# VHH binders against Probable RNA 3'-terminal phosphate cyclase-like protein, part 6

Target 1, 375 residues: Probable RNA 3'-terminal phosphate cyclase-like protein, of Arabidopsis thaliana (Mouse-ear cress) (q9c578)
Amino acid sequence: MVMMKKMKGSQSFRQRLLLSTLSSTPISIDEIRADETIPGLRPHEVNLLRLLEIVTDDAVVDINETGTRLKYKPGTIVGGKNLVHSCSLSRSIGYYLEPLLLLGLFGKKPLSIRLKGITNDPRDASVDTFRSTTLNIIKRFGVPAEDLELKIEARGVAPNGGGEVLLTVPNIKTLSAVHWVEEGMVKKIRGTTFSTRVTSDFEHSMRFAARGIFNNLLPDVHIFQDHRAGAQAGKSPGYGISLAAETTTGCFISADTTVSCERPDETGELDVEKKERSPAEDTGVEVASWLLQEIEKGGVVDSTHQGLLFLLCALSEQDVSKVRVGTLSPYAVETLRNIKEFLGVKFAIKPDPLTGTVILKCTGSGLINLSRKLS

## First folded at step 4 (VHH)

Design c5Y (from c10 with S101Y; framework vhh_ozoralizumab_d1)
Fold by ESMFold2-Fast, scan of step 4:
Structure c5Y (fold): chain B 375 residues (1-375), chain A 125 residues (1-125)
Amino acid sequence: as target 1 above (375 residues)
Amino acid sequence: EVQLVESGGGLVQPGGSLRLSCAASGFTFSSYAMYWVRQAPGKGLEWVSEISGSGGSTKYPDSVKGRFTISRDNAKNTLYLQMNSLRPEDTAVYYCAARDYTYYPLFEESSYDYRGQGTLVTVSS
């Protein structure tokens, strides 16, 4: 039991709730979008609070009438099986997956939860990237591969979703510190293309365009077409691609995107205007190029996963972790500030001029899952 | 086992001089930048001098520049602070501190890997 932290604004909402819950630190957030035309918490933010109530016991959530002030007292993380949560359609399931994964690791019971909503969008990491890359990153910190799985049962894109995934997370006692500075060389690229409520020609076009970028650079490239029909294809037309590079030292670097063929109305008079769409071939080329850019930046993770990497280091046993990353993303920098605020873990940074990367080090906070049920 | 042990503090009259020493052990002294920092009664920690690992570069704030001189002897693993023209406002506990300069701390203007136990300097008539 610790004293309530006071903070302001809408920034870092997911990480504030996650770190509050992991550190058992009550928080009070005021001035949440107080000056905006539509003030306060967004549907996906309220929906995340409801998810926290499902996976914890005795959490207390107090929201004022305008949604501009939140008081949150975290509960004990329970986990459990046969859980179901319907995610808000204002964000993808990917918005919920990273905090849910980390919370599930420190639960009393292993977690098994069905999540319904949007599986793929351009804003949050796709369910494909989570499965190919995110889950492999956490294994480096001593998380067992057994019972660590995401099953994609149905795909759904914006605006109407209709996708469904099953997430299973083992509970652990502690995370292990890491010395993860060897990038290795890219040995293979794996990917997935999909389409919903449009022809599978979109999948084929993205696949061949992406392969065209890689074929002169690397021989071991396999991009799978995950075609879904009927109830497994959700409620909205769209298509997307997820790519992951694996290195000789076990690093995973990813890039993804999704194109919705029906854009949300974005609330207001602009619903009569539509954005220009790229052909599927252009999407395949763009994502393949983004993957090559991430590989060229260096580091043991891509820019999108730097924040998760630093959270894992900070939550680990009280030993020194050292990790190599490329150029720090804004999300990564924000993550480092939030880690300091909630966990008191301070990172130090060292440039490596030979590689153009940086090495970060910290001593982990030593989070122990005292409520873990023996299996 | 890392140790930084300060000595040389005491009572001195305004206008007087003192020489502080810091004996370092348990780490590769020449690989660390060394600092003198002080804390006056009822006030926060204040940086008063910095010296590079080789001893080739020194820095001082305006409050002590021209009066204080930092130096080091890497063969003896010892840091020094020569304090001249002492003023009552120089009264403080003085700490030596060390930092691996190949890493820099995030979101802090300065932080130290190691800090000593401190030595009290009182400037009074």
Scores: ipSAE 0.251, ipTM 0.612, lowest interface PAE 2.7, mean pLDDT 89

Design c6E (from c10 with T102E; framework vhh_ozoralizumab_d1)
Fold by ESMFold2-Fast, scan of step 4:
Structure c6E (fold): chain B 375 residues (1-375), chain A 125 residues (1-125)
Amino acid sequence: as target 1 above (375 residues)
Amino acid sequence: EVQLVESGGGLVQPGGSLRLSCAASGFTFSSYAMYWVRQAPGKGLEWVSEISGSGGSTKYPDSVKGRFTISRDNAKNTLYLQMNSLRPEDTAVYYCAARDSEYYPLFEESSYDYRGQGTLVTVSS
């Protein structure tokens, strides 16, 4: 018999909902932070459930009084145009983008959705990294470039957000398997610096410092400055940088961060210490160094994108995908466990002692968008 | 088409012996590590022997070590399991399984690239 999958804890919440929905598998999650001072689901987790209700039909969400148990029956993925969602300020828009992108590909209709909230933070991939790196990774699996776009209409940093993006995703029939093991060599670096409600001097300082790191390594480096003012600058002062390296074999490797210059909304304490600010120059150096570290680790994707890479392989047509990655991140290992749990797809791994990388292979689950074919 | 076909199972008395064979086709046999795994009634899969692609290395769990011997003939694309001193606890469906020797399973229940249909071994008086 078909059984509801039972799980425990707060881990992999985003991926559990995503894979539940893509596989049409009802789930029950118990013991969600049951022993913590503030138990249960967090604001962004509840907000993600609300987003799923917007992009699907007939999803059923049952949360107990303490938020420590969730029963989720996935609906059919519809997509649609003129959708709007206000993301919780407890996480950035980046928290929502990856699951939303994958869901949108398997919708009845193409997806067009306006997301409001925090566009850049240090926890999740920025909207800039999503545009430069995430979308290019997905194209390798046969997703058409037409109507695959993220438009950054306003930037907003923590704590108060006020950023706004428009995500457009084509619906597809199937993802293609890939043979993607050649890293190539870095041929160019592109980046974006931004600031909100502070001077463009922050953008210039980050750009100059990052370029200084790259000057002796390769000639083709271009870092853009995206200064926002007025309505496009959100509600909080801050600055950030996103960098992406492109290789001769079409790999994209990225690093980013954001510095918020203001405390969260709860500033009512009379003797609260001033929030420490990092110098913009140090931020530029730091992110440039992180990019070089990611390049040094090897693989066809950076550490942050390993999970997405494995999801794409597992969701693809019933053919063998083979991909090279550097040292597996904890998030990547977690992703592989979730893939096995929901899709039954098993990865095998081969070390490559010459490069210090590993090659993973799997046979895709053969997910087909029947709604697209029939509609 | 990859095919693994087991033979040699049957009813045997405790203390008896059986030799299982597995005929492999559809892949480069010598490039794959080969396994015998078994599933007793109501139980999960249990690994019982492993042999490297070249035949130079073999491994066994303590439950069968000294009683079972795995071997291979790469010229014939055939895997063997010699089972001696059989016990009622050895009653199971025995599967021939293959894994690309260059790759390792990330999770134990996903250990094999290919598995045959199995052959039943019943050890009973």
Scores: ipSAE 0.068, ipTM 0.485, lowest interface PAE 4.9, mean pLDDT 89

Design c6I (from c10 with T102I; framework vhh_ozoralizumab_d1)
Fold by ESMFold2-Fast, scan of step 4:
Structure c6I (fold): chain B 375 residues (1-375), chain A 125 residues (1-125)
Amino acid sequence: as target 1 above (375 residues)
Amino acid sequence: EVQLVESGGGLVQPGGSLRLSCAASGFTFSSYAMYWVRQAPGKGLEWVSEISGSGGSTKYPDSVKGRFTISRDNAKNTLYLQMNSLRPEDTAVYYCAARDSIYYPLFEESSYDYRGQGTLVTVSS
């Protein structure tokens, strides 16, 4: 019998549930914000558990009265079509997309799910970054391009959301190990600017400012304006930009942010709202600068995708994956610890003195989708 | 193609000795730290010994320290394990394994780059 794994605190909640489910390891988490003024699980954390119940069969979720203890027994990942989930407005849809993507790959059936909520915010990767970067990274591990798609049907920003996306994910047998060390040269930059319930001048200003940064560096730069009106513009005013660089070796490096122009109903802090109302031109300059900083750091992925890269390597067939990254982010280091805890996979790290990057190697855990129904 | 081929296993009485060999090809042998790891019936892999690429440093777990000696001949691309005072609990399949010596583990242990097919050692009366 598989023994329940015991852990404490609120850290890595999303990854703990993901790795628990993929490894079929029951978990018990105690002391979840036990000493805070508002103790326990947050709305988005409870909502993620509800999403897991939708995409799996026989999952058992036991939360104590104060929300400070969770017992989670993972179920079988089913997937399925015509699913619908309303995401909590305490986090963006981006909070749910990465774990949902990985779970969908190991489902009994292909996944097709409609997600409603906040499509873009400054904390989690936007739906635009997910489309341009996250999905292209996962294809490197042998995931078929057919049936791997995110459609942005409506945009919505904080606090009231009203955005909507359709995610489709093929089910696979195994992920392939990778040798992904060559960064290549940036060959093109693609981006999207958007606005909701404000003038398209915000889109134009961000695009103009970002193009001003890039035009002297490379010729192939296209930034689209995706203005939404009416039902496709959600319930809150805001604007944002997502940028992605593609290299000659097939690397994708991204940066994004979003500015909300209205106070969150739940929190209501005016100083936060004032900062979020930064000029659109400044937003375009900032994100373009962040993209250039990520390119300068090196590695085959940007700092925000290092965790996903390591998860993919650790879940792959029992062969050696070798990947190059820039300086490890704190989130990436935390991801490596969680991988070791649930999968027993340990990474070797080697500094590269020529580039200032680091190379990581591991032998994949060899996760096989035994419930996959071949069509 | 990378190849690691173990030899020298067999049946031996408790208190006896065996010498295992591993012939390596397809990589720069002297650039790799070399390992002997074993798997007893019904158990997981257990690290038995380690030697640096140059042969200058060796490491052993307490269970075999003083009884086992790892060595290498970089001119012949060959790794050795001298096993003395063998015990029934030493019964296992013994694998030769390699890890790029310029890599270091982020944690205490790391994955092996290459591993051979193994050689069986049975210690019984």
Scores: ipSAE 0.000, ipTM 0.132, lowest interface PAE 19.9, mean pLDDT 86

Design c6V (from c10 with T102V; framework vhh_ozoralizumab_d1)
Fold by ESMFold2-Fast, scan of step 4:
Structure c6V (fold): chain B 375 residues (1-375), chain A 125 residues (1-125)
Amino acid sequence: as target 1 above (375 residues)
Amino acid sequence: EVQLVESGGGLVQPGGSLRLSCAASGFTFSSYAMYWVRQAPGKGLEWVSEISGSGGSTKYPDSVKGRFTISRDNAKNTLYLQMNSLRPEDTAVYYCAARDSVYYPLFEESSYDYRGQGTLVTVSS
């Protein structure tokens, strides 16, 4: 009935599976890293397919012997309680959270899933940023605040993880369109510092340094220390910081990073210099500066959340959404292309030269959760 | 509130003519580019005509060029589509659509801010 969509390469793997599943569009991807020394799908990509099998019924996954071709027929999104998934240590839990959040909204049942692995790394958004920023963005689209939660039960950094989170997502009928163009002014900053298997002095140093950057700029700054010990401290030494700014108009802007104190056991690396580990104080200064840079860029979301913002607009009811963002990130541009491919939703853009921001608008696809009980 | 109300659809024989109208309200009509788009049974939406806010420029796809004429009356907030030499393949629900002229499409096709309920055109003997 529905024709299989053919595509190639390794780009947008996460979004291709997400949009395939939400649109019920079978896909065939070939030439996945076909010319690389290690060809095909990576561990985290295979692991994402396993996660899709957990949260859906009757998904069909067909991978060739080299991992260079994938045929994926999406199943029905079920959700459910008491689910458990062990995330690949090749990427953080943050890699899985955004697609899982969006899939959970359109499930037959509310989602409650325990995810194990790396909670914080410099590549993907941390579990702290997801909780402080990502969940607040999605509420603007009519998602109930009740039952929308991420509990951080244990922290774990690269290479060995040992972190654990519980994600709860309500199921909804539809997302509401938004008119979200007013940035407001920053009214408060909240943050979290953590350390695993190292002294809490790292947490204190990052907090002190970040607060130093914000002194005299804003009075309402609170950065918490989330010290973990024993079983809640994972298997690898490290530390990190997540910062989020809230504006007078309900915008959330974030920045985070994590430092692993032990390098993975890497053999055969040539021309890679071991960087001296930065002092925790330097990490605090750097992330505070990144937050200020994101605020200066403008827009109602930070650059890392632009893709999610556009996905929410495109999935919403068949009404016009209008949103202001700063300079488009590469991920955001890629997201717009994928939205067009799977949902047929096209955005129009209006530059605002006075602010250096742009306003995007679209008519939502009107995705309806047909599996949800209607009253 | 914004409303776009199409009228003028109906049954017509091949080779015949039909004129569609769209009454617009709730927005500054002259500031919007206006469009006619159609959806034939079992097919996706197809753009069939475009007119600038001032009426100074019009565009058509090859499938209707020379047969269809789009026009507007900004004093009456009304959009028109004159359809001549109608063919069975012109059978579709025709929608009036609007796009704020200060916004640029990010891809080849335009995005619409508003769309009406549609009017059915059937070309059959």
Scores: ipSAE 0.000, ipTM 0.259, lowest interface PAE 13.0, mean pLDDT 88

Design c6Y (from c10 with T102Y; framework vhh_ozoralizumab_d1)
Fold by ESMFold2-Fast, scan of step 4:
Structure c6Y (fold): chain B 375 residues (1-375), chain A 125 residues (1-125)
Amino acid sequence: as target 1 above (375 residues)
Amino acid sequence: EVQLVESGGGLVQPGGSLRLSCAASGFTFSSYAMYWVRQAPGKGLEWVSEISGSGGSTKYPDSVKGRFTISRDNAKNTLYLQMNSLRPEDTAVYYCAARDSYYYPLFEESSYDYRGQGTLVTVSS
């Protein structure tokens, strides 16, 4: 018997559902955008609840008429094969992948699911970043590599998507604690450029510009071009770049963005006309710069992956995990609060003034996948 | 600067043998899975053979299995393709291609990090 947790607002919606489900804790969320012109849950939030119903048994979802109140009783995580989910076009597939990866690890069966929608956008980590970085972080916690895969079958950008990925996640008994404080030195940089419904010149320009930034810093830099045509190129024009650095100690640090070629209003034209570099070249330079900034911040993960790192530590066996990160992001701080609220796990946080990084320690909650033996 | 330079192509009679070489430079050769890919006149690219970075694993499609052998010399940064029992349908431009064996940038089978300029193999009497 667990007490229903009562909370307010639209914040941490994904993590609240994720942690509710993993901890088997019923939740009630009130005042979801209650005072906004368009109140309540957004299409992607409702769509995430539908995804939870696909991967779990006996979940109960109760949404009021205005979408401003949600009561959620989590079900048993089942997983399964040959699943299909069409993601809402209000957010990228990356919005769904983060909670889905963790849920899949604690399922009754291994997960195999086809996700359709937007593969790349500037708001959520791209499917490329999930493949190059996110999966490698998860593998560090004792997850078998053989069944943890993400295949990009078609690319699609906002607003109309048309992208498609196949996600496979093994079911595990428990996550292993980690001692991960050695950053190492950057050994290589890998990247992917793509374009949809525009010329491959955008791919070439981003690659050329990004390589220009790295050429004098590291010899092992390879940026790939993923040219897509027809049905594999989605329904909207755009281009993007994803970059990942690998260190000698097995750390993966990433940065990505995507640019839609569709314009919502006339003001964007003025900014483009003032640029000395082409839009694609500017994008390549910006993302390469962001990657170098993330490397300079230090830590064993980039800023966007801090939350996932802490979730993995908190869900692990009842042993001590110790990790080094750069300056804590707002999302990371929010993640620590949510972990404490749902799992009762408290992190000891110690700044390291010599490096400008922060060391975090916790004893894992010891989450065990008891349903695994029934599959 | 990354370069893959193929050599060893030419005219050969049906039933004959030919050995292709690919000299690699500008990257850590032993960290890359290497491929031979061909393009016959008027057709698309066809995967011919694969070898792991260490050389411990090789794969072939049924069309060349038992006739072609891929190998590598990591000390010399060189990839090889030994082609035996050649057939007219083996006529194509042969490319060597590289993919980082540790990093998975794309799970798409047709994607390569690098590809050479190709060497022409003509099987005719």
Scores: ipSAE 0.000, ipTM 0.120, lowest interface PAE 20.8, mean pLDDT 86

Design c7F (from c10 with Y103F; framework vhh_ozoralizumab_d1)
Fold by ESMFold2-Fast, scan of step 4:
Structure c7F (fold): chain B 375 residues (1-375), chain A 125 residues (1-125)
Amino acid sequence: as target 1 above (375 residues)
Amino acid sequence: EVQLVESGGGLVQPGGSLRLSCAASGFTFSSYAMYWVRQAPGKGLEWVSEISGSGGSTKYPDSVKGRFTISRDNAKNTLYLQMNSLRPEDTAVYYCAARDSTFYPLFEESSYDYRGQGTLVTVSS
C-alpha cells in the first residue's frame, strides 16, 4: 500500500521530514554528508527527529552508526498540551517553528509547546519575525487567530541560548485556498530591538539608525525596545532587530538579524582607530535597508516566507490558490520541488514584467485532518 | 463545476478516419489553451496536439503531424480532433485537457488545469 520513498544527501532535511509526516510517506535518506570530515546528521537534525517523536505517536526513526543513513516512518500527529522541548544550540528555535506550526495544524489535539534555546540569530527567522509575520501569513489560510500565538518568555542568543518561547497552534480540518495577488501600499512599519547581557544602548542605537532610514518615507513607524534582564536575558551577550512592514491589503514583509557579542577568538582590545558607525548603528541601517529591498522586490510575502506560502497553498483544500511573489529564492524553488515530490501538487507561473514579480498558482492537495476530534 | 466530456471514439480499420469532440463547461473556454493527449495500453501519457485559446496557433508531434488536425469552436465550447490515416499504433485512450495559456508549468512538464475522462480509439482490422 505505502511504498518507502528513497532520497540522498542532506538537502531539504527539515522539509523532507515535514512533508513525509503530513503525507504519511515513509522515507529513507542515504549518503547524508557521507564524504565530509564530520559525516552524517547534525545535532539540530537529530534534535528535530526527537521533536517529531514528541508531537506524534508511533513514529519510527532508524539512524545508522555514522548518521549517514536515516529511515523515517512518520507517526500520527497528536499535538497536545504542556509539551516541552529543548532545541539544539546548533540552530535557533526558528529552525523548529515552521515545521511545528504546520504539523500542529493537522494534529489530533491543539498544540501547546514550550521551546528552549536560541530565540534570535542571523540564519533562521527570529521569534519576533515568526510572531509579527509568519503567524499573520498563516491566518490568511483560515487558521483561527485566537488560538495561534507565540509568547516570548525569555531571549537567548548564540552560543549558549537560555531563551524560551511558548507556541500554541489550533488544530484545523482543512486550510482554505487563497487569491492573494494585491500587494497594496506600505501603511506602517513595526519593529523590535532587543539586547541580552549588554547595555540597552545597543537597542537605542539600532532603533535610532533604522528610524533615520524610514523618517522621510513613511510617518507610521514604531520600533519598540524589548529590554530583558536577569533570567529573561539568556546566557550570552548580543543584540538584534526585527522589522515588519504591513500593507493596506494585509501583507506582512519582514527583515531581521542578530549579532552575538561572544566570539571564539575574542581579543582583549577593540580597534579604536575604526571611524565607521558603531556595530549596533550599522545593524539598524542594514536591516532597515533589507526591509526596503524586500518591499522593492514586491510580492505578498518577503523572500524568506515564499517557501511557507507555497506549502500553505499546496496543503489547502482542492481549489485554486493564486499568489504574487518577487524573484523566487533558492529555498522557494527547493520547496516547490519537494511539494511536487511528496504531494504531487504542481505549480504554474505567470511573470509580470511591469512589476518584476511572478504569480504562482496550484490546486491544493486537499489535506484533511482526519484525526481531529469533533466536540 | 468544471467538466470536459470526450466523444467520438470507437473501432476503426487501419487507414480510416475518426473525429473526436470534447464538450467543455464550467470555465471560460476561450481563455484556455486546449490539448489532446493519449495513453496507449501499458504506456505513459503522450501529447498529441495543442491549440491556443484563440485558435490561431496549433502544434503537433512528428508522430501525428500531417495526419491529425486540432480545431475549436469557442461559441460552442467544443474542441475537436480530426484523425486521418489511422495506424494500429494510434490505439489509445484520448483525453481532452485545458491549461490557462497565460501560465507556464514549472519544472518543464506538461501539466493541465483540467482533464476529461477519455474516449477509447481502437485501430484494428
Scores: ipSAE 0.418, ipTM 0.727, lowest interface PAE 1.7, mean pLDDT 90

Design c7W (from c10 with Y103W; framework vhh_ozoralizumab_d1)
Fold by ESMFold2-Fast, scan of step 4:
Structure c7W (fold): chain B 375 residues (1-375), chain A 125 residues (1-125)
Amino acid sequence: as target 1 above (375 residues)
Amino acid sequence: EVQLVESGGGLVQPGGSLRLSCAASGFTFSSYAMYWVRQAPGKGLEWVSEISGSGGSTKYPDSVKGRFTISRDNAKNTLYLQMNSLRPEDTAVYYCAARDSTWYPLFEESSYDYRGQGTLVTVSS
């Protein structure tokens, strides 16, 4: 038996639970927001623990009265079909997708789970970015494409959600190491605009503005409008845009955001005094500019996907992976520290001054899905 | 396939000498910095010597400085550790290790790309 690993604070909560579960390492976290006006675990953090109980057998969760201490003993990852989980409205479904994706790969059974809540927000990767970019990244590590899917059945934005997605993840034996250092050149841009409970004019304005940024740079730009109405439009008015660039070497670089419109006051208009809202056209320009900034930074993934890239390298077979990235994000650095802490996988880094990028390498931990063989 | 094979360990009396050898294969030996590291019973890995790829630079911790000498023969792909004035506290499994010095390890004091299976050195009367 592995001895319980002791940690403090609220940092890396999602990754701590993920890595605890994948490494079968019990953890004890104390001093969780102990000195804050509202101490302890947040609703989405408790909700993630409940999700882990759904996808694993025999997990043990012990939380003290104030939510400031958690003891977590991970269970066996089972997966399964016809699962349903209602995500807390304090974070988007995107908060849950990365842990679920990685856990599902190492389950006893393939995973099929219906997630309800907020599909798009500015904090976590949208369900659109997950489909266009996140899933394409994991395919590079030997994950079968046919059984890997996210279906967007209903969209929902903050604060009230009402969105719904179906995530399907194959169970695998192991991830393959990668040599992924060639960025290539951008060959096409694909995007999606959406709106919920507001006119399609918001979708058109974002699309038109984003295309205006790209028109003189690249000919192959297609931005689609995914308008939702009725039951598919959730419970809150809003709009958003997701953009992804594909390179000649199969890299995917993304940027997205979502704007939640407050409910109309008694006059039937948005309450402009609660919070200033950017016009849809400005949102399209901003996200197009963010995508160009991510492309300029270099690397085989955008800055928001660096953490996932490193997790995949660390979980892979015991062979060397080498990957090129732009300037390391704070989240990526945090991810590398957590990888070392739970998996003992150590990365080495080599600067490339000609491109302003860095190359990282590691020998994977060799995580094998033993439960898959027993089914 | 990369392979590092240590030899020359054994039982020796305090004040005695031993020479360890490490035969390297499967990589460009002269491009790697080479190391000797040891692990005493119930303790962690301890770095005991370092030599640059060319052999032009060597480093030692104070615990072995003046007693141990690291050297290499790039034509033979072989690393050596000459150990003199051995003490009981030098008892450990000694490992040959290699690192491409163009790469910088993240979040650790020392890290190696390759390490051998080790050779036991016992210093006792």
Scores: ipSAE 0.264, ipTM 0.674, lowest interface PAE 2.9, mean pLDDT 90

